# VH-VL binders against Stromal cell-derived factor 2-like protein (SDF2): the designs that were tried, part 4

Target 1, 181 residues: Stromal cell-derived factor 2-like protein (SDF2), of Arabidopsis thaliana (Mouse-ear cress) (q93ze8)
Amino acid sequence: VEITYGSAIKLMHEKTKFRLHSHDVPYGSGSGQQSVTGFPGVVDSNSYWIVKPVPGTTEKQGDAVKSGATIRLQHMKTRKWLHSHLHASPISGNLEVSCFGDDTNSDTGDHWKLIIEGSGKTWKQDQRVRLQHIDTSGYLHSHDKKYQRIAGGQQEVCGIREKKADNIWLAAEGVYLPLNE

## First folded at step 9 (VH-VL)

Design r5 (from p2 with heavy chain T50N S52K D53Q S54E T57E T58K)
Fold by ESMFold2, look of step 14:
Structure r5 (fold): chain C 181 residues (1-181), chain A 119 residues (1-119), chain B 112 residues (1-112)
Amino acid sequence: as target 1 above (181 residues)
Amino acid sequence: EVQLVESGGDLVQPGRSLRLSCAASGFTFSNYWMSWVRQAPGKGLEWVANIKQEGSEKYYPDSVKGRFTISRDNAKNSLYLQMNSLRVEDTALYYCARETELDYGMDVWGQGTLVTVSS
Amino acid sequence: DVLMTQSPLSLPVTPGEPASISCRSSQSIVHSEGYTYLEWYLQKPGQSPQLLIYKVSNRFSGVPDRFSGSGSGTDFTLKISRVEAEDVGVYYCMQGTHWPYTFGQGTKVEIK
């Protein structure tokens, strides 16, 4: 199934099967922006991300997402953008990944390059991809380090500039908008 | 702004009951575990209860277990502590505190409500 | 219950000088996954407690870098490299690894 602009999808970390998650809980370190974590449950309304083009491009709802495209990912429930910057992540001290902005406020810290592993030309469900942050060059990354004091075992999500097995993600569950003619 | 405001503290006799409330504002209350912590006059801090986001898990130390019940109403952004069979030793300033899911501990505290148990 | 023992209980200081507070637990507070949920809280005069340090050595947002935590196992320390007048109050360690959560008795830091 083709991932199109406007689709609302879950992003699954290939190695651990945790889904990219956010909600209105700010970090108490780093930027203080809305936290982004890996969530262990499959049924989670806070794991949906809407695929959006960068403003000022010609891409529209229903268009395929090409390999190498720069995209934004909007958190469905909070309307904030998947974001990164040079703040330290809470557990590992890597590049912090957060949610920032709203429907009308976005900056270049919300821009991610879609990198399809292998020879695919457009993004499809279950395809192995990386998301490289434009401003920091960090790849969206997770690992089996968890928040465990009282949290339900959510994983840290961060950015790392090196390619590693732990920065591979798959588009999993979602509402996939039909491809344009 | 993030704020917790306790109420319901009073002067009561031993053996009576009292219900404390904590009103939350400036954050999404349902995303956080909540705690009650008490401080007897001139003494240190003692944790007395906490409750999970949806209310399904509750924890207490032995000193209050069976007498105190923590509860929450997420629609009203409110935390409660029902205190039964009150003892003189329960005399304290009772704080409401927010627990972060990101392993920071109790990151926001209210100003407390005073409970005095005296005959 | 895990007993948390602080020393000293009273700590008069001169502004600009270092201060050190010890906290010891009656048993290991290392969680099953290897993290230690040892926190430090400051209660300034007439105020509610505030979080300073989490997981032994990490400063919470907005906490000045003159505060540092260290330790492992059962032996933990909070240090203030140069005490300022605003640092006056009662410092509590707390373990969050085991139910029930337990605080130390408090260390009152005051200007001499």
Scores: ipSAE 0.598, ipTM 0.859, lowest interface PAE 1.8, mean pLDDT 93
Fold by OpenDDE, look of step 14:
Structure r5 (fold): chain C 181 residues (1-181), chain A 119 residues (1-119), chain B 112 residues (1-112)
Amino acid sequence: as target 1 above (181 residues)
Amino acid sequence: EVQLVESGGDLVQPGRSLRLSCAASGFTFSNYWMSWVRQAPGKGLEWVANIKQEGSEKYYPDSVKGRFTISRDNAKNSLYLQMNSLRVEDTALYYCARETELDYGMDVWGQGTLVTVSS
Amino acid sequence: DVLMTQSPLSLPVTPGEPASISCRSSQSIVHSEGYTYLEWYLQKPGQSPQLLIYKVSNRFSGVPDRFSGSGSGTDFTLKISRVEAEDVGVYYCMQGTHWPYTFGQGTKVEIK
């Protein structure tokens, strides 16, 4: 299945199988913005992200997402954008990944380069990909470090500049819009 | 604005019951653990109870276990503390506090509601 | 229950001078996963408590950098590099590693 702009997808961390997750829980340090975590549950409405183009580009809903494309991911429920910056992440001290803005407020911190592993030209479901943050060069990253006391075992999601196996994500569950002919 | 407002504090006799309420606003209440913390007049803080987002987990110290029940109504953005078999030592200002999912601690506190247990 | 013991209980300070508060736990408050849930709260006069430090050494949002937390195992410290008038109040350490949560007795910081 092709992942097209406008599709609502869950991104699954390849190694841990946790899904990229967010909801109205701000970080207590760093940016203070809406937190992003890895969630173990498969069924979760807070793990959907809408694939969006960068403003000013020609890509539209239904278009395929090409390898190397710069995209934005909008959290379906809170309407905030997947974001990163130079603030330290809470657990590992890596680059903080957060949710920022809204339908009318976005900046370059919301921009991620899609990198498809292998020879694939367009983004597909269950395809190994990396998302590299444009401003920081950090790869969307997760690991088995978890919030423990009252977080229900959610993983830290952060950015790291080193290319690692822990940077691999797959589009898993989702509502995929038809490909434009 | 993120806010917690406690209510229900009163003067009661030992052995009586009282129900405290905490009204939350300015945030998605159902996303957070919630706690009750009390402070006797001129004394320190004492944790009383907390409850998970969906109410599936509740925890108490021995000092109130079996007598107090924490609950919540996410549809009403409300936290409750049912206090039974009240004792004089339960006299305190009772705070409602928000706990995040990120292990930060109690980052938002209400103004408190005063419970006085006296014969 | 984990007993949290603070020292001193009263701390008069001169503005601009540093302050240090100790918190000791009766047992280790290191979680099995290696994290330590030690928090510091400040209750200013006539106000509700507010979070200052979480996980031993992390400043909560909005907390000035003159506040710092340190320690490990059973011994923890809150430091104020330069005390200001607005720092007056009662400081509490709290462990959140073991049920039940337990607070220290509180340390009253006052201006000399």
Scores: ipSAE 0.329, ipTM 0.777, lowest interface PAE 1.3, mean pLDDT 94

## First folded at step 10 (VH-VL; from r2 with heavy chain E101H)

Design t4
Fold by ESMFold2, fold request of step 13:
Structure t4 (fold): chain C 181 residues (1-181), chain A 119 residues (1-119), chain B 112 residues (1-112)
Amino acid sequence: as target 1 above (181 residues)
Amino acid sequence: EVQLVESGGDLVQPGRSLRLSCAASGFTFSNYWMSWVRQAPGKGLEWVATISDSGSTTYYPDSVKGRFTISRDNAKNSLYLQMNSLRVEDTALYYCARETHLDYGMDVWGQGTLVTVSS
Amino acid sequence: DVLMTQSPLSLPVTPGEPASISCRSSQSIVHSEGYTYLEWYLQKPGQSPQLLIYKVSYRFSGVPDRFSGSGSGTDFTLKISRVEAEDVGVYYCMQGTHWPYTFGQGTKVEIK
């Protein structure tokens, strides 16, 4: 299944099977922006992300997302954009990944380059991809480091500039908009 | 504005019961674990109870286990503490506080409600 | 239960001078995943407690950088690099690693 602009998808971390998650709980340090974590369950309304083009491009809803495209990911429930910056992540001290902005406010900190592993030309469901943040060069990353003070078990999500196995993500569950062709 | 407001504190005799309430506003209550912490007059802080965000899991110290019950109603944004078989040593200002899945402890506290147990 | 012991219990200070508060636990408060859930709270006169420091050394959002935490295992310290009048109150350490949560006795910081 083709990932198109406008699709609402869950992004699964390949190695741990945790889904990219957010909700209106801010980080306690760093930016203080809305937190982004890995969630252990598959059934989670806070794991949907809407694939959007960067403003000022010709891409429209229903178009395929090409390898190397710069995209934005909007958290469906809170309408904030997947974001990164130079603040330290809470557990590992890597690049903080957060949600920021709203439907009318987005900046370059919301821009991610889609990198398809292998020879694929367009983004498809279950394909191995990386998301590289444009401003920091950090890859969207997760690992077996969890928030566990109160038995929550959500996983840290951060940015890391090195290519590693732990920055591979798959588009898993979702509402996939039909390809325009 | 994020707020927690406790109520239900009273002057009661030993052996009686009280129910404390904590009203939450300005945040998504169901995203947070909640705790009660008490402070006897002129004394320090003592943790009393914690309840998970869904309400499915509860924790108590031995000093109150079996006498106190923490509960919540996420539809009403409310936290409760049912206090049975009250003792003089339960006399304290009772705070509610929220905790997060992000490991930074109790970041918002109420103003407290006073419980006085005396014969 | 983990006993948390603070020293000093009373700390008179002159504005602009540093202050240091010790907190010791009766056993290790390092969680099985390797982090230490040691927090510091300030209770200003007539107010509810407020979170200052978590996980030993992380400053909570909005807390001035004159506050710092350090320590490991069983020995922890809160430092205020230059005390201001607004810093008066009772400081509590708390461990959140083991049930039950336990607080230190408090350290009352007052202007001389």
Scores: ipSAE 0.418, ipTM 0.817, lowest interface PAE 3.2, mean pLDDT 92
Fold by OpenDDE, look of step 10:
Structure t4 (fold): chain C 181 residues (1-181), chain A 119 residues (1-119), chain B 112 residues (1-112)
Amino acid sequence: as target 1 above (181 residues)
Amino acid sequence: EVQLVESGGDLVQPGRSLRLSCAASGFTFSNYWMSWVRQAPGKGLEWVATISDSGSTTYYPDSVKGRFTISRDNAKNSLYLQMNSLRVEDTALYYCARETHLDYGMDVWGQGTLVTVSS
Amino acid sequence: DVLMTQSPLSLPVTPGEPASISCRSSQSIVHSEGYTYLEWYLQKPGQSPQLLIYKVSYRFSGVPDRFSGSGSGTDFTLKISRVEAEDVGVYYCMQGTHWPYTFGQGTKVEIK
């Protein structure tokens, strides 16, 4: 199945199987923006992200997402954008990944380069990909370091400039819009 | 504005029951664990109870276990503390506070509601 | 239960001078995963407690950088590099690693 702009998807961390997750809870330090974590549950309404083009580009809803394309991911429930910057992430001290803005407020910190592993040209479900933050060059990253104070057990999501196995994500569950003819 | 507002504090005799409420506003209540912390007049802070975001898990210290029950109604953005078999030593200002899954503790507190247990 | 012991219990300070508060736990408050959930709270006169420091040394959003936390194992310290009038109040350490949560007795910081 093709991942098209406008599709709502869950991104699964390949190594841990956790899904990219966010909800209306701010970080206690760093940017103070809405937090992003890895969530272990498969059924979770807070793990859907809508694939969006960068404003000013020609890509539109229903178009295939090409390898090398710069995209935005909008959290479906809170309408904030997957974001990164130079603030330190709370557990590992890597690059903080957060949610920022809304339907009318976005900046270049919301821009991620889609990199398909292998020879694929367009993004597909269950395909190994990396998301590289444009401004910081950090890859969307996760690991087995978790928040442990209270029963969350959610893992840290951060940005890291080094290309590692822990940077691999897959579009898993989702609602995919049909490909434009 | 993020806010917690406690209510229900009263003057009661030992052995009686009282129910405290905490009304949350300005944030997604169901995303947070919630706690009650009390402070006897002129004394320090004492943890009283904690409840998970869904309400499925609760914690109590021995000092109130079996007598107090923490509960929540996420649809009403409300936290509760049912206090039974009240004792004089339960006299305190009772705070509700929110806790996150992000490991940074109790970041928002109410102004408290006063419970006085006296013969 | 983990006993949290603060010292001193009263701390008069001259504005502009540093302050240091100690907090000692009766047992290790290091989580099995290696994290230490030691928090510092400030209760200003007539107000509710407010979070200052979490996980020993992390400053909560909005907390001035003159506040710093340090320590490990069972010994922890809150430092104020230069005390201001607005820093007056009672400071509490709290461990959140083990149930039940336990607070220190509180340290009352006053201006001389």
Scores: ipSAE 0.895, ipTM 0.941, lowest interface PAE 0.5, mean pLDDT 96
Fold by ESMFold2, fold request of step 13:
Structure t4 (fold): chain C 181 residues (1-181), chain A 119 residues (1-119), chain B 112 residues (1-112)
Amino acid sequence: as target 1 above (181 residues)
Amino acid sequence: EVQLVESGGDLVQPGRSLRLSCAASGFTFSNYWMSWVRQAPGKGLEWVATISDSGSTTYYPDSVKGRFTISRDNAKNSLYLQMNSLRVEDTALYYCARETHLDYGMDVWGQGTLVTVSS
Amino acid sequence: DVLMTQSPLSLPVTPGEPASISCRSSQSIVHSEGYTYLEWYLQKPGQSPQLLIYKVSYRFSGVPDRFSGSGSGTDFTLKISRVEAEDVGVYYCMQGTHWPYTFGQGTKVEIK
């Protein structure tokens, strides 16, 4: 099925099967912004992300998302934008990935380039994609490095400039808005 | 404004029971693990209990295990400590504190509630 | 249980001078995944504890850069590069790797 602007999706890390997750808990160091992690469970209300265009473009709700498009991802429950910057990530010291802003406050740190692996021209469910941060050039990345002090084992999510197998994501579960006619 | 406010401390005789409460505000309580830590007058800190964010898992040191029960009500943003079979050695200022899944320890503490156990 | 031993227990300081506090554990506090959950807390007079350092060396948000943590295995150190009057109080190390959580005895830092 086609991913459209306005769809609410879960992004699954291909290699580890963890879903991109956030909630209203700030990082203890780095930016201090809202944390972004990988979550092991499939049933999780904090793993929904709404696909949005960059402001000032002609794309509208229900339009297909083309390969190479610059997009934003809004965390459904907290309304903050998937964000990155030069702060160090908590476990690996790579580029920190966070949530920042609100419904009316977004900056270029929220902009991600959609890169479809293979020959696809528009974003579809279960398609292998990368998300490259515009400002830092870091790919949205995760790996088998977990927060361990308290049980639950959520996984670090970060940005890495090198193209790696560990920066492949799939749109897995979600509410997909129908494609416009 | 993030706040934790303990209540229920009292003067009680040995062998009696007492229930402490901790009211949370200014943050999403259900996202945090919670702990009780106590401090006897003029002494250091002693960890007393921890409860998971869902309430499904609890931990205690041997000094209180079997006598104290930590619990929470996420709908009321409240943490509790039921203290049974109180001893003179349980006399302390009792703090509640929050912890996160992000491994940085106890970042917010309350002001404490005083429990005095004396005959 | 893991015994955490601080040294010194009392530390008179002159403002502007450095200070150093040692914390030793009775066994390794390296978690099976390789992380060390060693934290430092400050309790100022009449106040509740506040988090300074976590995972040995990470400064918690808002903590001044004059505070630094170091160490490995069983031997850990908190340093204050230039002590200020607001830094007086009791400093505790704590291990969070093994249940039960255990604190050191405390180091009272005061102006001499």
Scores: ipSAE 0.532, ipTM 0.849, lowest interface PAE 2.5, mean pLDDT 93
Fold by OpenDDE, fold request of step 13:
Structure t4 (fold): chain C 181 residues (1-181), chain A 119 residues (1-119), chain B 112 residues (1-112)
Amino acid sequence: as target 1 above (181 residues)
Amino acid sequence: EVQLVESGGDLVQPGRSLRLSCAASGFTFSNYWMSWVRQAPGKGLEWVATISDSGSTTYYPDSVKGRFTISRDNAKNSLYLQMNSLRVEDTALYYCARETHLDYGMDVWGQGTLVTVSS
Amino acid sequence: DVLMTQSPLSLPVTPGEPASISCRSSQSIVHSEGYTYLEWYLQKPGQSPQLLIYKVSYRFSGVPDRFSGSGSGTDFTLKISRVEAEDVGVYYCMQGTHWPYTFGQGTKVEIK
């Protein structure tokens, strides 16, 4: 299935199978912005992200997402953008990944370069990809380090500049908009 | 504005029951675990109960286990503490506080509601 | 239950001077996954407690950098590099690793 702009997708961490997750709970340190974690459950409404173009570009809803394209991911429920910056992530001390802004508030910290592994030219479901943050050069990253204090066992999601196996994500479940012909 | 407001504190005799309430506003209540912490007059803090975000899991110390019941109504953004078989030593200011899955502790507290148990 | 023991229980401090509070647990409060859920709370006069430090050394959002936490295993310390008038109150350590949650006795910080 082709992933198009406007599609609502879940990103699954390849190694751990956790889905990129967020809800209205701020980090206790760092930016204090809405937190982003890895969630183990397959069925979860807080793990949907809408693929959006960068303002001022020519891409529109229904267009294919090309390898090398700069995109934004908007959390479906909270309408905040997947974001990163130089703050330390809460567990590993890597680059913090958070949710920022809203429908009318976005900045370059919301920009991610899509990198398709292999020879693929357009983004498809179950395809191995990396998301590299434009401003920090950090790759969207996760690992088997989890929040353990009370509940959830959710894993940390952060950014690291080193390209590693733990940077690989796959578009899994989702509502995919038709490709523009 | 993020806020917790406790109510229901009263003066009661030993053996009686009392139900405390905590009204949450300014945040998504159902995203948080909730706790009750009490403070006897002029004394320190004592944990009383904790309930998970869905309400499916509860925790109590031995001092209140079997007598107190923590519950929540996420639709009403409300936390409750049913206190039965009250004792003089249960006299305290009772705080509700929120906790999150992000491993930091109780970051928001109410103003407290006073429970006095006296014969 | 894990006993949390603070020292001192009373700490008069001259403004601008540093302060240090110790918290000791009767047993390890290191989680099986290696994390230590030791928190510090401040209760200012007439107010509700507020979170200062979590996981031993992480300063909660909005907490001034003059506050710092350290320690490991069973011994923990809260430090205030330069005490200010607004820092007056009772400080509590709390372990959140084991049920039941347990607090220290509290340390009353006052200005001399």
Scores: ipSAE 0.910, ipTM 0.949, lowest interface PAE 0.5, mean pLDDT 96

